# VH-VL binders against q96il0: the designs that were tried, part 325

Target 1, 167 residues: q96il0
Amino acid sequence: APERGAERRDTAPSGVSRFCPPRKSCHDWIGPPDKYSNLRPVHFYIPENESPLEQKLRKLRQETQEWNQQFWANQNLTFSKEKEEFIHSRLKTKGLGLRTESGQKATLNAEEMADFYKEFLSKNFQKHMYYNRDWYKRNFAITFFMGKVALERIWNKLKQKQKKRSN
Key: E = the ipSAE of ESMFold2; O = the ipSAE of OpenDDE; V2 = 0.75 times the mean of E and O plus 0.25 times the DockQ between their complexes.

## First folded at step 12 (VH-VL)

Design L7 (framework fv_ebronucimab; at its last look DockQ between E and O 0.72; V2 from the best seeds 0.74)
Fold by OpenDDE, look of step 12:
Structure L7 (fold): chain C 167 residues (1-167), chain A 120 residues (1-120), chain B 111 residues (1-111)
Amino acid sequence: as target 1 above (167 residues)
Amino acid sequence: EVQLVESGGGLVQPGRSLRLSCAASGFTFSSYGMNWVRQAPGKGLEWVSYISSSGGSTEYADSVQGRFTISRDNGKNSLYLQMNSLRAEDTALYFCAKDFEYGSWSFDYWGQGTMVTVSS
Amino acid sequence: QSELTQPRSVSGSPGQSVTISCTGTSSNIGADYDVHWYQQHPGKAPKLLISDNSNRPSGVPDRFSGSKSGNTASLTISGLQAEDEADYYCQSYDSSLDAYVFGTGTDVTVL
């Protein structure tokens, strides 16, 4: 029995965007769209005196970004694969080749592709529901921590002003 | 119900390698960071490693840095710990631990652990 | 390894209140990182008891309370019960190690 080669599921390489912002930047940087997810990665600035709360916020934002990048990279890969399989299957059923007489890649009409999209969305509905739920939870948490960080910064500024008035 | 089940523990000689696994169920595994925490016999808890929900970020304790590798397969709801160059000091019960809610650096669910014994 | 310092043991009678201290450094609790508490019964996995200094997860009795001040966090068990006999660990984050850190653990005995 021939050993069925374990199809290395091409897991989208967790390609850390090679975008390196300038070392002296005091701001977050947005990179070009990732080739797999099509999402623009953000390089988060790390302040020299980062508070624990700011660190938590930064790490949460980074993790959320990575989570989002991975989800869409995998989703896009799955979509592309299934789309190609669908097209091939339909063309085969029609007795058509994968290439037209002009040598172009054979395509299906809009109606046939609509069936694919409907089926794909139906099949992935639960996955998208979970994604949306988690997306909202993550963003809610991020927003909450943003608020806390803002309050912390205000409080620290007030303390500094009081200390300057006392001296 | 959330369940974490560790496996892969055993008796190994110093310098050898071992791979631990943790099977997760009862929650959306891909949504949470995961950790390995160990407890030497009759000792306290020691954090070993962290992996983000996507697997894009990993962290290690200094004691295991360069020797251990944490990984995950979200499609299989599985967490792994590849342990290389094992030492006697690595003898411990190894727990798989789930991150609590977002922004809380705590662990809400733990497995029962798998025992790793490193002895000559 | 920079462990958070806990008393080795604490004892109390049923119905009494006991407090477990967790003392850190300027790089963890003193840096204003949150403290979490775990309960571990013999031969069992740890259970999250308190998160984020004072938050009780669902299912944790009200008799457990957490607080933090300066470099020290505290877990208070009010109305001590026989089932509270266990090991208790505090946990935080250390910026100098860039790692999670646990306390040395406290054995709570009910007399």
Scores: ipSAE 0.834, ipTM 0.943, lowest interface PAE 0.6, mean pLDDT 92
Fold by ESMFold2, look of step 12:
Structure L7 (fold): chain C 167 residues (1-167), chain A 120 residues (1-120), chain B 111 residues (1-111)
Amino acid sequence: as target 1 above (167 residues)
Amino acid sequence: EVQLVESGGGLVQPGRSLRLSCAASGFTFSSYGMNWVRQAPGKGLEWVSYISSSGGSTEYADSVQGRFTISRDNGKNSLYLQMNSLRAEDTALYFCAKDFEYGSWSFDYWGQGTMVTVSS
Amino acid sequence: QSELTQPRSVSGSPGQSVTISCTGTSSNIGADYDVHWYQQHPGKAPKLLISDNSNRPSGVPDRFSGSKSGNTASLTISGLQAEDEADYYCQSYDSSLDAYVFGTGTDVTVL
């Protein structure tokens, strides 16, 4: 029996969605949105004759997905938790309840919520700056390798045509 | 400047455990995969283990599979290697090494290493 | 063997060129996996000299060059200098082992 702790409840669970692709699939598979990150995971197919370039591209895409899923799962959890804490704190200082007379969840006006968004952005500015830099670097690299794989496949197709013609 | 500082090495008996640490600075640690590579005295380099930038993927050389566990704490800029059931052949200088560029599969910065000696 | 094969040693006079070979198998270099090169001075950590067969990372002198053909990669040091005395290792990936593999190492001596 694993020991549960508050620290694990305050961070997103590790790992990608529990989605399982069909056993006999020979294609990449896109799963449902992950509960914590709201991103759709890709489950990558590994062909029998995968070239080194294709393998590098696949692993880069897999690790980028893993990185992106983990970042947004943690940020979404933190954002949601801190937003509710901010709302509850401000409602309490006003002497207001958590729900309106109609039973709907009490909220703050747009100006008050803007204070929350500004504070959250300020607290997380450097973290999001590093995320954006890495996101662009990773996507540039993925696009570069996609181009190299495309050229490799064209070259192999042309080489096979030239071999057949010479036979 | 990029620095990687290993620690936790020492002299241990066969069958015992050690935990190595690697403190990283001078780069965004969470952006890169990390590796352990070892070098037995007077011998060449042997890759030991890999962990992805987020910590979600790990790989191990066959010689250490099931005995060693790689982990990282991106909040502390630290890489770890838990070494269990140590054997004499695990005696080596252990380096931590940073992945170079995305998709390169090479290691651009290495620490100076921490020595692990397994002897009866 | 899971190691890439390198000559035990090579030597040259200052100003001359030396070439270090790195020979693999059909599961690594022969499968067209990239080869990387490292320099290791005595008592020091390895330093990346060449990535992806021929790319020189920033700060590496242009007298170091790399190439790959078939099952073999080569590191060439032109204009050999005293500071180039060190051990040199090639490295690649092996698909049958699902692991990174290093070469046996080459001791470069400047005469």
Scores: ipSAE 0.661, ipTM 0.878, lowest interface PAE 1.4, mean pLDDT 86
ESMFold2 (binder alone), look of step 12: mean pLDDT 92; pTM 0.929

Design L8 (framework fv_ebronucimab; at its last look DockQ between E and O 0.54; V2 from the best seeds 0.70)
Fold by OpenDDE, look of step 12:
Structure L8 (fold): chain C 167 residues (1-167), chain A 120 residues (1-120), chain B 111 residues (1-111)
Amino acid sequence: as target 1 above (167 residues)
Amino acid sequence: EVQLVESGGGLVQPGRSLRLSCAASGFTFSSFGMNWVRQAPGKGLEWVSYISSSGGSTEYADSVQGRFTISRDNGKNSLYLQMNSLRAEDTALYFCAKDFEYGSWSFDYWGQGTMVTVSS
Amino acid sequence: QSELTQPRSVSGSPGQSVTISCTGTSSNIGAGYDVHWYQQHPGKAPKLLISDNSNRPSGVPDRFSGSKSGNTASLTISGLQAEDEADYYCQSYDSSLDAYVFGTGTDVTVL
């Protein structure tokens, strides 16, 4: 019995974008689009005197970004794979080759591709619903922490001003 | 109902390796960070490792840094802990623990644990 | 590893209030990191009682309350019941270790 080669599920390498922002930067940096997710990664700045709230916010933003990157990378790979399989299957059913007489990759018409998109969206509907729900929850949490951090910064500035007036 | 079920524990000799698994159900596993926490017999709780929801970020306690590797398979709703170069001090009940909510660095659900005993 | 300091044991009669302290350092509780509390019955997994200093998760009785001041957090159990006999652990984050840290644990006995 031929050993069915374990299909190495090409897990999208967690390609940490090798983009290194300048060491002296005091700002968040946006990298080029990731080749799998097509999302631009953000490199978050870490202040020297980062508060616990700022740290929580930063880590939450980072985790959310990673989550988003992974989701879309996997979704895009799945989409591409299923699209290719669909095209091949339809061409085969039509008795057409994978290449045209001109040597170009054979494609399906817009109507046939519409069927694929509809089927793909239907198949992945639940997945997208969960994604959207979690996306909103994460962004709500991020926004909430942004508010907390803003208030903390205001309060710290007020305390510093009071201390300067008392001296 | 949220369930976490640990497995892979056992008796091993010092210097050997062991891999723990945690099977998760009852929630969207890919949405939450996961942790390993251990408890030596008759002792308190000790955090061991963290992995982000995507698996892109990992953290380790100093006591296990360089020896343990946390990983996850979101498609299988599974968490793993590869333990290498095991020591007697690693003897403990190992719990899988779920992050509570976004921005809260607490754990709301725990498994029953799997026992790891390292002895000569 | 820098553990948060808890009393070894606390006891009370049914209906009384007991308080468990959790003392940290300038790198954890004193730095402003939130404190969480867990209950663990013998042979059972820990259960989250209090998150983020004073937040009570659903299903946790209102007799449990948490507070934090300076380098110290406190868990108060009001109206102590027999089922409250357990080990209690505080938990926070330590910036010097870049790790989650637990307290030494407190054994609560109901007399």
Scores: ipSAE 0.863, ipTM 0.954, lowest interface PAE 0.5, mean pLDDT 92
Fold by ESMFold2, look of step 12:
Structure L8 (fold): chain C 167 residues (1-167), chain A 120 residues (1-120), chain B 111 residues (1-111)
Amino acid sequence: as target 1 above (167 residues)
Amino acid sequence: EVQLVESGGGLVQPGRSLRLSCAASGFTFSSFGMNWVRQAPGKGLEWVSYISSSGGSTEYADSVQGRFTISRDNGKNSLYLQMNSLRAEDTALYFCAKDFEYGSWSFDYWGQGTMVTVSS
Amino acid sequence: QSELTQPRSVSGSPGQSVTISCTGTSSNIGAGYDVHWYQQHPGKAPKLLISDNSNRPSGVPDRFSGSKSGNTASLTISGLQAEDEADYYCQSYDSSLDAYVFGTGTDVTVL
């Protein structure tokens, strides 16, 4: 399953931007696709005055990203290995070589490849079911803490407005 | 039923090394961060080390930083603690402990512990 | 090494309430980090009793409750029973140490 829990757009609260070092971004960064998982890693911004809630949310998002990347990296490697083994096995039973006369890798037709996809899905069904359950539990927790952080930031902004008026 | 079983403890001389193992069952091991926590005889609890669910992030108490290495093998449902340059102060019962819920930073299941004694 | 401060012991009669304090600093509880509580009977592993200041995990009796204010967290055992005789530890996170920290421990005696 694809990455979830990343922000759809960056938020730049006025207070947070004033503490960003010149050579560092005040926003999370999305990097290029990881070679093994095909997922784009988020490079998380750490504000100088990160609250305990903000730290907890950031570490939960980082840990979830690592967990997700590892799952899909392992599944992609297993998928690729078993796919090639399936193709090699079926080509061998048909008396065909691993390459065409032009030197290209021999392939199977769409119906034969559908057999592989069905077998792979069936073999891994429970693993993916547990992954999906835990993915949704993680995303629920992330959303919950995002809400708590948003409320904390609103409360801090209200205190700053009250302090400025009283001074 | 969640079960954590530590092993690899024993008597060892100062400056030597020891490797602890923790076998996990009854939950999706690869979904949770894991910890080592120790308790010296007659003393309180001391957190030792943390490893994230994927193994991509590790943290250590200052008292063991640079000497201990936490690792995991999610294929074997196993957690490890490599303990180098052991000192008498490292004498303790070592527990492995599972993170409770995502974002709680608490430990809901603990093993029985394995005893490490560092003495001449 | 740095630990959260708890009383060495507290005692109470069956049916009474006891409260255990857990006092931290501005780098842990005072910074706003959550506090968790563990019960440990002699010769046994710790058991999570309260998470996130006041949440009671499944299977923990409702006579256990937790709260946090300022630099101090509290565990209250209402309706004290003989089986509650154990050591109790608080735990939090310390941003200066980048580490989880436990309290010094409290021995609860049921008279």
Scores: ipSAE 0.642, ipTM 0.863, lowest interface PAE 1.5, mean pLDDT 86
ESMFold2 (binder alone), look of step 12: mean pLDDT 92; pTM 0.937

Design L9 (framework fv_ebronucimab; at its last look DockQ between E and O 0.57; V2 from the best seeds 0.71)
Fold by OpenDDE, look of step 12:
Structure L9 (fold): chain C 167 residues (1-167), chain A 120 residues (1-120), chain B 111 residues (1-111)
Amino acid sequence: as target 1 above (167 residues)
Amino acid sequence: EVQLVESGGGLVQPGRSLRLSCAASGFTFSSYGMNWVRQAPGKGLEWVSYISSSGGSTEYADSVQGRFTISRDNGKNSLYLQMNSLRAEDTALYFCAKDFDYGSWSFDYWGQGTMVTVSS
Amino acid sequence: QSELTQPRSVSGSPGQSVTISCTGTSSNIGAGYDVHWYQQHPGKAPKLLISDNSNRPSGVPDRFSGSKSGNTASLTISGLQAEDEADYYCQSYDSSLDAYVFGTGTDVTVL
């Protein structure tokens, strides 16, 4: 019995974007689009005196970004794979080759591709619903922490002003 | 209902390796960070490792840094802990623990644990 | 590893209130990191009692309350019941270790 080669599920390498922002930057940096997710990664700045709330916010933003990158990288790979399989299957059913007489990759018409998109969306509907739900929850949490951090910064500024007036 | 079931524990000699697994169910596993926490017999709780929801970020306690590797397979709803160069001090009940919420650095669900015993 | 300091044991009679302290340092509780509390019965997994200093998860009785001031957090159990006999652990984050830290644990006995 031939050993069915374990299909190495090409897990999208967690390609940490090798984009290194300048060391002296006091701002978040946006990298080029990731080749798998097509999302632009953000490199988050770490303040020297980062508060616990700021740290929580930063880590939450980073985790959310990673989550989003992974989701879309996997979704894009799945989409591309299934699209290719669909095209090949349909071409075969039509008795057409994978290449045209001009040597170009044979493609399906817009109507046939519409069927693929509909099927793909239907198949992945629940996955997208969960993604959207989690996306909203994460962004709500991020926004909430942004508010807390803003309030903390205001309070710290007020305390500093009071201390300067008392001296 | 949320369930976490640890496995892979056992008796091993010092210097050997062991891989723990945690099977998760009852929640969207890919949405939450996961942790390993251990408890030596008759001792308190000790955090061991964290992995983000995507697996892109990992953290380790100093006591296990360089020896242990946390990983996850979101397609299988599984968490793993590869333990290398095991020491007697690594003898503990190992719990899989789920992050409570986004930005809450607490653990709301725990497994029953799997026992790891390192002895000569 | 820098553990948060808890009393070894606390005891009370049924119906009484008991308080467990959790003392940290300037790198954890004193730095402003939140404190969480867990209950662990013998031979059981820990259960989250209090998150984020004072937040009570669903299913946790209202007799459990948490607070934090300075470098110290406190868990109060009001109206102590026999089922409250367990080990209690506080947990926070330590910036110097870049790690989660647990308390030394407190054994609560009901007399």
Scores: ipSAE 0.849, ipTM 0.948, lowest interface PAE 0.6, mean pLDDT 92
Fold by ESMFold2, look of step 12:
Formats: sequence, C-alpha cells, structure tokens
Structure L9 (fold): chain C 167 residues (1-167), chain A 120 residues (1-120), chain B 111 residues (1-111)
Amino acid sequence: as target 1 above (167 residues)
Amino acid sequence: EVQLVESGGGLVQPGRSLRLSCAASGFTFSSYGMNWVRQAPGKGLEWVSYISSSGGSTEYADSVQGRFTISRDNGKNSLYLQMNSLRAEDTALYFCAKDFDYGSWSFDYWGQGTMVTVSS
Amino acid sequence: QSELTQPRSVSGSPGQSVTISCTGTSSNIGAGYDVHWYQQHPGKAPKLLISDNSNRPSGVPDRFSGSKSGNTASLTISGLQAEDEADYYCQSYDSSLDAYVFGTGTDVTVL
C-alpha cells in the first residue's frame, strides 16, 4: 500500500492534540513525548499474518505503555500541584506574594524546597514500590514473549525448509 | 486475599438501563486488565467485555456492542458496566473477573456475581 | 457464534483418571490460541485450574493437568476425588469474533 498522501489529524475529536501515525505504515512508530507523562508512545504496527503469539506480545507492549504513561502522568500532575500548593502556603506564612517585585513567579530557597521533596517522596514510597515491582514483572513478561516469538519464527523457517527439502 | 464484589444487579424491564459495579481489593487493581463475564441461569459462561489496566483499550462481545460500556476508576479500585437498552437475553449472573498475570488472557479471580433479570 | 465443544458429561469413580476434551475451530484453538480451564461448583464462581494450555496456577492440585494439540485441548483429572464433582469450562480467544470464547461446559460426576 502507498504511504504518500496518508491523512494526518492534528487534533483528536475530543478537542485535544494527539499524535497520529500515517494511516498506512508497516513499522511501529515512536511519537513525541506525552505532555503529562513525558514518555514517548509507540504506535504499534499490526502485520497481515500476525500469529496469536505475536498478537499477545503486541497487546502486552501496548497495554504496558498505557499503564506506564498513566502512572507517570498522574504522578507528574500530583507532584506539580502539591509543589505549587507548598510554595504558595509557605509564601503566605512569610507574608509574601506569589510574584516577586520583578514579576517573576516567587519561589522558596533550596533548603525550604528540600522539605517538600522529602515529604513527597515519603508519602509516595509505597506507591512507587508497587510500581517498580509491576514494572519489572511486565518487562520480564515482555522479554519472555519476545523470546517465544523469536523461537516461533525460527520454527516456521525450519518447517518451511523441511517442506522444500522433502519435495 | 484477592476479592472482587459485584453489585447493582436487579429486575428491570426491557429497554431500561442498569449500572453494575465491582469493588476490588487484595491486589494492585491499576496493574491488571478486567473483564465482565455472564452466565444465564442454567447455562454456560459468556464473555461480555474487557478493559485494559489503564482504561485506554476496551473490547466488547458482539451481542452487547453499542449497548454496554465498560469503565474503571483506578482511584477507587472499581470496575463498572453501564448496560443500556437491556433485552431479555441479557438476563444472567454477571461476574467481574481479573486477568491472570501479563500475557495470559485468562481470568484467575472472579467475584460471586450480581444477578440481572430483564423481564416485562 | 462459535463455541468450543466439550462433552456434556463425564463420570468416574474415586481414584480414576478422567479426561475432558475441548475442540475448537481454525479461528481459535486451531489458529494457535492458548486454552484455559475453569472449575465451577454449583452456586459458586469459576476457578482457574489451567492457564496457557498446561500451566497450573498456585494452589491448584497436581492431579489437574492440561494439554493442547491441533484443534483440541484436554483437561485430565488424575485420582478423581469427590470434591472434583463440578462443571468444567475451557476458554480461548477467537480471531474472527475478536472475542474470548468459552466451551459448552462438562459436568463431571464422581460415582
């Protein structure tokens, strides 16, 4: 199928911007970093003769990408919101405004911000521990299925060679 | 201990709607895909719908496509099934089921089900 | 709509081996999709016995074993016990339906 002239949309129907690969592509695509998670999404190619095992691997990789992007998007948003709230409350306690006299966004010194960073990490320790465990489980599973797909492809090549030799 | 508790079933007339809920505990809910599976009285199992761990991908049996909507709230460890335009043939015990580990496409934990009866 | 075919019932005496067949089509088992097995006692939820053709999840007794060849999967219960009296379902994926599919179910009776 010809790739020139593939239609691309700049905006999804929901009114948000979203990367879309060309309508016809024979390769996985790596898009730009997601605004919220800062991770690069992969847009997976589905070959015409995809085996059940290849389908499982592709869906597992896609689902893992979605899971990972959701986790970091939520963590990044929570971190940013709580950081701004911490700064705002500390500035208010000191009797200062949200902007400096030069118009820049007011901030706290490094020692004051260290209190926030320590509190945030401590508060989210268990969540990140479970994330790391599941991240390793997912990557082990993906590697395992990649190995199975590789063996399946080797077996198919050997089976075709056996047919040709027997003819 | 993994637990799945369904609720929201009941007796309704054809054409009406119901919303089923499934409360999950004992595992990291946001890490696993979830399913609805139903069983008509005295009959076998029928898969109804799937939702990925993040909620970004959904699948439906042809018999419910366009009428049922699966969703999840990972903040509340809850799975939902919005059932619209109910028909008599939707009468069944509806189970919430968890995917068994990554890449298996089987269901290792099931709730006890919530009964939906669609009758005039 | 395709279903996986199972015998309606199977019977055995305590200590005997019983085998339940599950036959699919070229769009599910025959295409190479894995088969899983569930046990369901009356009034209870199904329980996963075998995943991915032959894998026993934690807590499932060694007397349950599974295999798959061609269009057919088999669940074998060795050393049949009274508590094994239940309904058994196979399950796979069907590419033509883009759906998970269950077998018709087999009622196992322990004499």
Scores: ipSAE 0.655, ipTM 0.863, lowest interface PAE 1.5, mean pLDDT 86
ESMFold2 (binder alone), look of step 12: mean pLDDT 92; pTM 0.941

